# Designs tried in a protein design chat: VH-VL binders against q8ixk2r445to577. Part 378

Target 1, 133 residues: q8ixk2r445to577
Amino acid sequence: FFGMLQNKGLTDYCFDYNPPDENQIVGHQVILYLCHGMGQNQFFEYTSQKEIRYNTHQPEGCIAVEAGMDTLIMHLCEETAPENQKFILQEDGSLFHEQSKKCVQAARKESSDSFVPLLRDCTNSDHQKWFFK
Below, E stands for the ipSAE of ESMFold2; O stands for the ipSAE of OpenDDE; V2 stands for 0.75 times the mean of E and O plus 0.25 times the DockQ between their complexes.

## First folded at step 21 (VH-VL)

Design oo13 (framework fv_axatilimab; at its last look DockQ between E and O 0.87; V2 from the best seeds 0.82)
Fold by ESMFold2, look of step 21:
Structure oo13 (fold): chain C 133 residues (1-133), chain A 120 residues (1-120), chain B 107 residues (1-107)
Amino acid sequence: as target 1 above (133 residues)
Amino acid sequence: EVTLKESGPALVKPTQTLTLTCTFSGFSLSTSGVGVGWIRQPPGKALEWLANIYWRDTKYYNPSLKNRLTISKDTSKNQVVLTMTNMDPVDTATYYCARIPYGEYYFDYWGQGTMVTVSS
Amino acid sequence: DIQMTQSPSSLSASVGDRVTITCLASQDISDFLAWYQQKPGKAPKLLIYDASNLESGVPSRFSGSGSGTDYTLTISSLQPEDFATYYCQQHDNRPLTFGGGTKVEIK
């Protein structure tokens, strides 16, 4: 799949990557932002290696979760996908992080107006359902 | 200041179509990322969700009423319209429109409600 | 569909009392729960979203807690203006569903 990765439960919000330094795409957190359809920082590829790639920029970034963390962080893609960069987009729309055995959920950052994808125990929540558009 | 106000008929005959208009101010459905929903409450009973519409025209309906409901918006007039077909006396209720923040599924500002009675 | 069960359906309390209302969801709703206050003849008013986040302008005597399927609204010191019916609503899954309500009456 290639396109905007949308959340079911947080209507019209998409994965978004907007690093503070456009020349250093590694190490920053993936966020959720209003889907705007312009194809800038909201285009991702889901690969046969189960990666979520940010490939509108070179070098390509792959979404990862570090051990013991719940945030989605951009890393460089590798020839063979590391386990912490593998996500299974299941038939029910859940986005499963195989290494941690947790699912990606749309979450509010504290009590702010900002939203991020985070790992949580898997549930049947609409906020844990994702689709490409 | 965010406000919403429902308008429409107070009395509807069985089988007729109900059309309700929500007129709002203090926010916009053109660029704000928000939505408007409709909720009803029969006299002395609990709240029942009917439908949502969001700024990009994404729409959700209560599946128990899906064949009877249509929601639409006119962003230039700050209005949302709910149409409900084949009204029945059990549909007698106060109907509310309410704002939905951030593409969410909850309602942060509500109109005062409009009572609709369905009887012959 | 997620069923929301509120307890109790009604209670009597005096000004100054601590009041606790519970809401049980038929499945894990991941803290996506709202609480509303409704006074007779008036529209509901949002008190709490995301289980524990207090809406702007709501007095700090209101608080929400819980996780998974079990959620609680607490009023730490009941005031005269707090006599109302309270509803929970899960905002986790469509269709959106409300609890049956808890009427808080003056003793």
Scores: ipSAE 0.740, ipTM 0.908, lowest interface PAE 1.1, mean pLDDT 92
Fold by OpenDDE, look of step 21:
Structure oo13 (fold): chain C 133 residues (1-133), chain A 120 residues (1-120), chain B 107 residues (1-107)
Amino acid sequence: as target 1 above (133 residues)
Amino acid sequence: EVTLKESGPALVKPTQTLTLTCTFSGFSLSTSGVGVGWIRQPPGKALEWLANIYWRDTKYYNPSLKNRLTISKDTSKNQVVLTMTNMDPVDTATYYCARIPYGEYYFDYWGQGTMVTVSS
Amino acid sequence: DIQMTQSPSSLSASVGDRVTITCLASQDISDFLAWYQQKPGKAPKLLIYDASNLESGVPSRFSGSGSGTDYTLTISSLQPEDFATYYCQQHDNRPLTFGGGTKVEIK
């Protein structure tokens, strides 16, 4: 699966990654932004290694969850996907993080009109459902 | 200032089609993430969601009424139109249009509502 | 569909009273709950969204709390203008659904 990763509950919002430096793509937080389909900052791929790849540049970036965190951070992809980079995109649209055993949920950033994907306890929330478009 | 106002017939005969127009100001459906929804309320009863439409023309309907409902927008006129077919006396209610912020599912600004009575 | 059950359906209170209204969802709605106030002959007014976020312009005496399936609207000190009907609404899943309402009447 590849393309824009769009949320069901937060209408017309997609995964978005726009690093300040195109040559240094790791270390920043993945956010949610209005789906626009322009450029590559909203282009992601779900791989057979259960990675969510940001493949705009080489080396490729993979979304990871750092220890003790509930945010999605871009790391470098590895030959063998590390445990903190493994996700299961289920048929019902839920995006499950294997290591934390939590689901990715569209959430409002505190004191902001911005939105971010955060790890939360898994529910049947439309805000935890995602699809590629 | 955000304002919304519903307009349409106050009386509809059974089996006829209801057409309601929501005219709004203070915001635009060309604004990214913004939406407009319709909610109705029978006299003395609770609120029922009908349909949403968003800036990209994304539409959602209440499944219980989906086959009877059509929602559309005219961004240039700041209008949203709801049509409901095969009206029945049970559909008698105050119909509201309301603004939806940031691709959300709640309503932050409401019109005053328009009472629609279905009667022969 | 998610059913929203409000309790009580009605209550009588006096100015200055602490008022608590409960909303129970048929499933976990992940804090995606809104509260509205409606006065007779008027449209609903948004008070709270995301379970605890106070809408701009709403008095601080209004607060929302809860998690999972159980949520509460609290009016810390009831004012004369607060006598109205209150509705909860889940904004987690389509179709969007409202509670049955709680009428707050003057004692």
Scores: ipSAE 0.869, ipTM 0.944, lowest interface PAE 0.5, mean pLDDT 95
ESMFold2 (binder alone), look of step 21: mean pLDDT 94; pTM 0.955

Design oo2 (framework fv_axatilimab; at its last look DockQ between E and O 0.89; V2 from the best seeds 0.84)
Fold by OpenDDE, look of step 21:
Structure oo2 (fold): chain C 133 residues (1-133), chain A 120 residues (1-120), chain B 107 residues (1-107)
Amino acid sequence: as target 1 above (133 residues)
Amino acid sequence: EVTLKESGPALVKPTQTLTLTCTFSGFSLSTSGVGVGWIRQPPGKALEWLANIYWRDTKYYNPSLKNRLTISKDTSKNQVVLTMTNMDPVDTATYYCARIPYGDYYFDYWGQGTMVTVSS
Amino acid sequence: DIQMTQSPSSLSASVGDRVTITCLASQDISNFLAWYQQKPGKAPKLLIYDASNLESGVPSRFSGSGSGTDYTLTISSLQPEDFATYYCQQHDNRPLTFGGGTKVEIK
């Protein structure tokens, strides 16, 4: 699966990654932004290694969850996907993080009109449902 | 200032089609993430969601009424139209249109509502 | 569909009273809950979204709390203009659903 990773509950919002430096793509937080399909900031791939890959540039980036965090951070992809980079995109649209045993949920960033994907306890929330478009 | 106003017939006969228009100002459906929804309220009863439409023409309907509902927009006129077919006396209610922020599912600004009575 | 159950359906209170209204969802709605105030003959007015976020312009005496399936609207000190019917609405899943309402009447 590849393309824009769009949320069901937060209408017309997609995964978005825009690193400050195109030559240093790791270390920043993945956010949610209005789906626009322009450029590569919203192009992701779900791989057979259960990675959510940002492959706009080489080396490729993979979404990871750092210890103790509930945010999605871009790391470098590895030959063998590390445990903190493994996700299960389930048939019902839920995006499950294997290591934390939590689901990715569209959420409002505190005190702002911005949105981010956060790890939360898995529910049947439309905000935890994702699809590639 | 954000304002919404519903317009349409106050009286509809059973089996006829209801057409309601929501005219709004202070915002535009060309604005990313913005939507407009319809909610109705029978006299003395609770609120019922009907349909949403968003800036990219994404539409959602209440499944219980989906086959009877059509929502559309005219961005240039700042209007949203709701049609509901096969009206029945049970559909008698005040119908509201309301703004939806940020692609969300709640309503931050409401019209005053228009009362629609279905009667022979 | 998610059912929203409000309690009580009605209550009587006096100016200055602390008022609490409860909304119970049939499933976990992940804090995606809105509260509205409606006065007779008027449209609903948004008070709170995302369970605890106060809408701009709403008095600070209004607050929302809760998690999972259980949520509460609190009016810390009831004012004369607060006598109205209050509705909760889950904004987590379609179809969107409202509670049955709680009428706050003057004692």
Scores: ipSAE 0.908, ipTM 0.957, lowest interface PAE 0.5, mean pLDDT 96
Fold by ESMFold2, look of step 21:
Structure oo2 (fold): chain C 133 residues (1-133), chain A 120 residues (1-120), chain B 107 residues (1-107)
Amino acid sequence: as target 1 above (133 residues)
Amino acid sequence: EVTLKESGPALVKPTQTLTLTCTFSGFSLSTSGVGVGWIRQPPGKALEWLANIYWRDTKYYNPSLKNRLTISKDTSKNQVVLTMTNMDPVDTATYYCARIPYGDYYFDYWGQGTMVTVSS
Amino acid sequence: DIQMTQSPSSLSASVGDRVTITCLASQDISNFLAWYQQKPGKAPKLLIYDASNLESGVPSRFSGSGSGTDYTLTISSLQPEDFATYYCQQHDNRPLTFGGGTKVEIK
């Protein structure tokens, strides 16, 4: 799939990646923001290797979760997807992270009015359901 | 300041269609990423969710009432309209509209409510 | 559908008491729980969202806690203006559902 990855429980919120320097795309956290499709911040590809790629920019980024962490961070893509970059988008819309055995949930960043995708124990929450549009 | 106000008939007869209008200020459904929902409360009873509409026209309905409800918006007038068909005395309640922040499913600002009585 | 069971249905307490109200969900709601205060003849007012986040302008004596299926609203020192009925609401899944309410009476 390719497009904007939208959350079911936060209506019209999408994965968004806005690195401080657009030429240094590694090491920053993926956020959620109102779906708009402007620029290249909200376009991702779900690949046959189970990657979520940020490939509208070079070098290509792949979403990863570092061991013991719950945040989604941009890494460089590799020829063979590392385990920490593998996500399964299930039929019910859940987004399962294979290495951690956890699901991606839309979560409030601290007590702010900002949102991020985070790993949480898998539930049937609408906030853990995602779809491309 | 965010405000919402419900308007519509205080009395309807069984089988009639109820139309309620929520007029709001202090926010817009054209630019803000928010929504408006409708909730009702029968006298002395708990709250029941009816429907939501969001700024990009996404709509959700309580499935137990889905075939009776229609929600729409007029963003230029800052209005949301709820229509409920085939009213019955069991539908007697105070009807509230309320703002939904962030595309979520909770309500941060409520109107004062309008009482609707359904009686022969 | 997620059923929300609130307890107690009513309680009576003195000014200064610590008051605890419980909300039980029929399934895990992932901390997506809101609390509302409703005074007689008035609309509900949001107190807490995401189980523990205090809405702006709500006094700090109100707090929320819990996880999974079990959630609690606490009033650390009850004030005369806290007479009201309190409702929980899960904002985890459609359809949105509310608890039956807890009426707090001050003596």
Scores: ipSAE 0.734, ipTM 0.900, lowest interface PAE 1.2, mean pLDDT 92
ESMFold2 (binder alone), look of step 21: mean pLDDT 94; pTM 0.955

Design oo3 (framework fv_axatilimab; at its last read DockQ between E and O 0.91; V2 from the best seeds 0.87)
Fold by ESMFold2, look of step 21:
Order: sequence, then C-alpha cells, then structure tokens
Structure oo3 (fold): chain C 133 residues (1-133), chain A 120 residues (1-120), chain B 107 residues (1-107)
Amino acid sequence: as target 1 above (133 residues)
Amino acid sequence: EVTLKESGPALVKPTQTLTLTCTFSGFSLSTSGVGVGWIRQPPGKALEWLANIYWRDTKYYNPSLKNRLTISKDTSKNQVVLTMTNMDPVDTATYYCARIPYGDYYFDYWGQGTMVTVSS
Amino acid sequence: DIQMTQSPSSLSASVGDRVTITCLASQDISNFLAWYQQKPGKAPKLLIYEASNLESGVPSRFSGSGSGTDYTLTISSLQPEDFATYYCQQHDNRPLTFGGGTKVEIK
C-alpha cells in the first residue's frame, strides 16, 4: 500500500513526519496531523516486509518502536526488516506491532490538543483502525 | 463564542420530508478538523445520534436511519442541513445540532434544540 | 453496535453528597467515553471526554474514571445546580451510542 495513512476514529488525521532537520530523518517521533496531501510529510509505503516506509527521502526511513517504549520513531530502513520495525496491517484495519504485541492507536499528546500514534493494548476501537488513502 | 441554532418546521405530517438547518457562529467548517452532528431526543427518552459532517465533507450516518438521512453543509453561510424522509410519529423528538472537535465522535457545543412533532 | 448501560436510572441526593454514576459498555471502548449533563428543558452540556478529561469551564467537583467497559462519573460535593440528567456516550466506534441516562433528583 502507498499513500496517506489515515485514522478511522479521528476523521481526516494522518501519519505525518516533519523532522526539524531535513537532512537528519532518524530519531524523531511520528505525529498525527490533519490530512492535506501537500508536500511530502504524509506519504508512506507499507512493504511486503511489513514496514511502514517514509516514502520521500533517501536513504529511506522506517517506523520503529524501541524496546519498552510506546512511541513511533523513525529509523533507517535495513536490508532485512528488524522486528521492532514490523507492523501488520490487519484486515479489520488494526495496525499490530509484532514485537510488542500491541496496536497503534491515535492518542492525545500529553495534555495538549495534538495527537500522535502510540502503542496500546489491542481493542476494536476505531481509533486503532487505519487505512491508506 | 460558539453558538449553534436549529431551525425548521415544528409540525410535519407522516410521510413528509423533514428539513432542518443548523446555523452556527464562532467557528467555521473551513476550520481544520471541525464537524457538526445531529442528535435527537424523543420526549422523556434518551439521545440518539443521527449524522455527522466534517470540514472536508466526510459524512457518517446512523445505519438504522441511513436510507432516510442526508446531511450537507454550506460553509459560506455557516450552515449544516439535515433532511429526513418518510417521517413517522415515532420520529417526534427534539432535534439538536452540535459541534464536533478534532474529527472525533463527541460533541462539545450544542444548539438549544428544535421540537418536531409528526402527526396527521 | 456498542450498547451503553447506565446505572442507576435515577437517584435521590442532598446538596453536599458525593454522587457516583456508572456506565457499562458492551465492549472495550478504550477510554473513549464522554459524559453530558442535561437540565430540564435544556440541551446537553459536555462535562468529560476520553473518560477523564474535564471540559474547559466545568467545575472540578466533576471527575471521570474507568477503563475497558466500566466507567464512572463522580460529583464530589453535589451543588444545587447539579440536579440534572446525566448521559454517557461512547465516542470509540460508529454508530455513536448513548446511555439511557441517570436522573439526579433532590432527596
């Protein structure tokens, strides 16, 4: 799949990656932002290796969750996808992180009005459902 | 200050089509992430969700009523319109419009409501 | 569809009492639960969203708690203006569904 990765329960919100330094794409958190389709921050590829690749940059970034963490951060993609970079987009739209056995949920960032994708225990929530546009 | 106000007929006959208009101020449906929903409440009974419309024209309907409902917006007039076909006495209720923040499914500001009675 | 069951359907209380209202969802709703207050002849007013987030301008005597399927609205010290009907609403899944309401009356 390729395009904008949208949340079902938070209407018109998409995965977004906008690193502060365009030349250093590693180590920053993926956020949710209103889907706009403009520029290159909201385009991702879901690969046969179960990676979510940041489509607009070389070398390509892959979304990862570090051990013990719940945040989605950008790593460099590797020849063989590491376990912390593997996500299963299931038929029901849930986005399952294999290593942690948790699902990606649209979540409010701290006490703000901003949103981020975070790992949570899997449920049938529309806020844990994702689709490519 | 966010306000919403419902307008439309107080009485309709069975089989007629109901048209309700929500006129709002203090926000715009050109504003990112905002939506407007419709909820009804029969006299002395609980609330029932009808439909939502969001700033990019995404629409959701209560599936039990989907073939009877149409929601639309006119962003230049700050209006949302709900039509409901084939009205029946069971549809007698107070009808509310309400604002939806963040593309979510809850309602942070409500209109005062308009009572619609369906009777021959 | 997610059924929302409120209990009790009504209660009587005095000013100053601690009031607890329960909302049970038919499935895990991941804390996506809102509480509304509705006074007679008036529109509902949002109190709480996401189970525990207090809406701006709502008095701190209101609080929400719970997880999974079981959620609670608490009024720590009931005031005269709090006599109303309270509704829960899951905002987890479409279709959106409300509880049957809890009427809080003067004892």
Scores: ipSAE 0.788, ipTM 0.918, lowest interface PAE 0.9, mean pLDDT 92
Fold by OpenDDE, last read:
Structure oo3 (fold): chain C 133 residues (1-133), chain A 120 residues (1-120), chain B 107 residues (1-107)
Amino acid sequence: as target 1 above (133 residues)
Amino acid sequence: EVTLKESGPALVKPTQTLTLTCTFSGFSLSTSGVGVGWIRQPPGKALEWLANIYWRDTKYYNPSLKNRLTISKDTSKNQVVLTMTNMDPVDTATYYCARIPYGDYYFDYWGQGTMVTVSS
Amino acid sequence: DIQMTQSPSSLSASVGDRVTITCLASQDISNFLAWYQQKPGKAPKLLIYEASNLESGVPSRFSGSGSGTDYTLTISSLQPEDFATYYCQQHDNRPLTFGGGTKVEIK
């Protein structure tokens, strides 16, 4: 799967990553933003290693969950995907993080008008359903 | 100030098609993240969601009525139109259009509603 | 579809009373629950979204709480203008569904 990773419940919002320095792409949080399909900030790839790759940059970035965190942070991809970078995009659209056993949910950030993907207990929420477009 | 106003016939005969127009101001469907939905309420009864349309022209319908509903927008006129075919007396209700913020599923601003009676 | 069971259907209260309305969802709706106030002949007015977020301009005497399937709207001190019908609505899954309503009447 490749393209914009869009949320079902938060209509027309997509995974978005815009690092402050395009030469140092790791260490920042992936957010949700209005789907616009412009640039390279909203294009991701789901690989056979169960990675969500930010592959418009070299070296390529892979979304990871750091210990004790519920946010999605960009790390460098590795030859063998580490456990904290493995996600299962299930048939029903849920995005499951294997290591934490949590699902990725579109969430409002601190009662603001900004949104982020966060790990939450898995439910049937539309906000936990994702699809590539 | 955000405002919405429903317009259309107050009386519709059975089997006819209802066309309602929502005219709004204070926001635009060219504005990212915004949507407009239709909700109806039979006299003395609870609310029922009908359909949503969003700024990217994404549309959702209540499955129970999907085959009868069509929602569209005219961004240049700040209007959303809902058509409902094969009207029946059971469809008698006050019909509301309302704004949806942030691509969500709740409604923060509502029109005053327009009463539609289906009768021979 | 998610069923929203609202209780009670009606209640009588006096000005100054603490009023509690409950909404039960047929499944976990992940705190995506809205509350509306509706007065006779008027459109619904948004009070709360995402279970506990107070909409701008809504008095602080209104509050929302809950999680999973169980949610509550509380009016800490009922005011004369609060006599109305209240509805919950889940905004987690399509189709969107509303509760049956709770009419708050003057005692």
Scores: ipSAE 0.929, ipTM 0.963, lowest interface PAE 0.5, mean pLDDT 96
ESMFold2 (binder alone), look of step 21: mean pLDDT 94; pTM 0.954
OpenDDE, look of step 21: ipSAE 0.920; ipTM 0.960
ESMFold2, fold request of step 22: ipSAE 0.759, 0.772, 0.766; ipTM 0.913, 0.913, 0.915
ESMFold2 (binder alone), fold request of step 22: mean pLDDT 93, 93, 94; pTM 0.953, 0.953, 0.953
OpenDDE, fold request of step 22: ipSAE 0.929, 0.929, 0.929; ipTM 0.963, 0.963, 0.963
ESMFold2, last read: ipSAE 0.770, 0.757, 0.760; ipTM 0.915, 0.915, 0.913
ESMFold2 (binder alone), last read: mean pLDDT 93, 94, 93; pTM 0.951, 0.953, 0.953
OpenDDE, last read: ipSAE 0.928, 0.929; ipTM 0.963, 0.963

Design oo4 (framework fv_axatilimab; at its last look DockQ between E and O 0.88; V2 from the best seeds 0.85)
Fold by ESMFold2, look of step 21:
Structure oo4 (fold): chain C 133 residues (1-133), chain A 120 residues (1-120), chain B 107 residues (1-107)
Amino acid sequence: as target 1 above (133 residues)
Amino acid sequence: EVTLKESGPALVKPTQTLTLTCTFSGFSLSTSGVGVGWIRQPPGKALEWLANIYWRDTKYYNPSLKNRLTISKDTSKNQVVLTMTNMDPVDTATYYCARIPYGDYYFDYWGQGTMVTVSS
Amino acid sequence: DIQMTQSPSSLSASVGDRVTITCRASQDISDFLAWYQQKPGKAPKLLIYDASNLESGVPSRFSGSGSGTDYTLTISSLQPEDFATYYCQQHDNRPLTFGGGTKVEIK
């Protein structure tokens, strides 16, 4: 699938990647932002290797979760997807990170007005359901 | 500065269609990323969710009432309209409209409510 | 549908008392819980969202806690203006559902 990755429970919010330096696309956190489809910040590809790719820029980025962390960060894609870059988008819309055995949830960043995708224990929450548009 | 106000008839007869208008100020449904919902409360009873509408026209309805409810917006007038068909005396309640922040499912600002009585 | 059970249905308390109200969901709601205060003849007022986040302008004597299926609203030192009915509401899944309410009365 390719497009905007939307949350069910946080209506009209999408995965968004806006690194502070467009020449350094690695190491920054993926956020959630109002879906708008302008520019290249909200377009991702879900691949046959179970990657979530940010490939509208070069080099291509793949979303990863580092060991012991719950945040989704951008790594460089590799020819064979590493385990920490594999996410299973299930039939019910849950986005499962198999290595950690956790699901991606739309979450408020601390007490702010900002939202991020984070790994959480899997539930049937609408905030853990995702779809491409 | 955020305000919402419900308007509509205070009395309807069984089988009639109820039309309620929520007029609001201090925010907009055109570009703000928010929504408006409708909630009712029968006298002396708990709150019941009816419907939500969001700034991009996404709509959600309570499934127990889905075939009876229609929600719409007129962004230029800062209005949201709820219609509810085939009214029955059990639908007697205070009806509230309320703002939804961030595309979520909770309500941060509420109107004062309007009492609707369904009676012959 | 997620059923929300509030306890107790009512309680009597004096000014200065610590008051605790509980809300149980029929399934894990991932901290997506709101608390509202409603005084007679008035609209509900948001107190807490996301289980523990205090809405702006709400006094700090109000706090929310809990996780999974069990959530609590605490008023650390009850004030005269706090006598009201309190409702929980899960904002985790559609359809949105409310608890039955807890009426806090003067002892």
Scores: ipSAE 0.775, ipTM 0.911, lowest interface PAE 0.9, mean pLDDT 92
Fold by OpenDDE, look of step 21:
Structure oo4 (fold): chain C 133 residues (1-133), chain A 120 residues (1-120), chain B 107 residues (1-107)
Amino acid sequence: as target 1 above (133 residues)
Amino acid sequence: EVTLKESGPALVKPTQTLTLTCTFSGFSLSTSGVGVGWIRQPPGKALEWLANIYWRDTKYYNPSLKNRLTISKDTSKNQVVLTMTNMDPVDTATYYCARIPYGDYYFDYWGQGTMVTVSS
Amino acid sequence: DIQMTQSPSSLSASVGDRVTITCRASQDISDFLAWYQQKPGKAPKLLIYDASNLESGVPSRFSGSGSGTDYTLTISSLQPEDFATYYCQQHDNRPLTFGGGTKVEIK
């Protein structure tokens, strides 16, 4: 699966990654932004290694969850996907993080008009449903 | 200032089609993330969601009424139109249009509502 | 569909009273709950979204709390203008659904 990773509950919002330096793509937080399909910032791939890959540059970036965190941070992809980079995109659209045993949920950032994907307890929330478009 | 106003017939005969127009100001459906929804309320009863439409023309309908509902927008006129077919006396209610922020599912600004009576 | 159950359906209170209204969802709605105030002959007015976020312009005497399936709207000190009907609405899943309402009447 590849393309824009769009949320069901937060209408027309997609995974978005815009590193300040295109040559240094790791270490920043993945956010949610209005789906526009323009450029490379919203292009992701779900791989057979259960990675959510930012496949726009080399080396490739993979979304990871750091210890004690509930945010999604871009790391470098590895030959063997580390445990903190493994996700299961389930048939119902839920995006499950194996290591934390939590689901990725579209969430409002600090009562603003900005949104981020966060790890939360898994529910049947539309905000935890994702699909590639 | 955000404002919305519903317009349409106050009386509809059974089996006829209801057409309601929501005219709004203070915001635009060309603005990313913005939506408009319709909600109705029978006299003395609770609120019922009908349909949403968003800036990208994404549309959602209440499944219980989906086959009877059509929602559309004219961004240039700042209007949203709702049509509901095969009206029945049970559909008698005050119909509201309301703004939806940030691609969400709640309503932050409401029109005053328009009462629609279905009767022979 | 998610059913929203409000309690109580009605209550009588006096100015200055602390008022609490509860809303229970038939499933976990992940804090995606809104509260509205409606006065007779008027449209609903948004008070709270995301369970606890106070809408701009709404008095601070209004507050929302809760998690999972159970949520509460609290009016810390009831004012004369607060006598109205209040509705909860889950904004988690489609179809969107409202509670049955709670009428706050003057004692």
Scores: ipSAE 0.895, ipTM 0.953, lowest interface PAE 0.5, mean pLDDT 95
ESMFold2 (binder alone), look of step 21: mean pLDDT 94; pTM 0.953

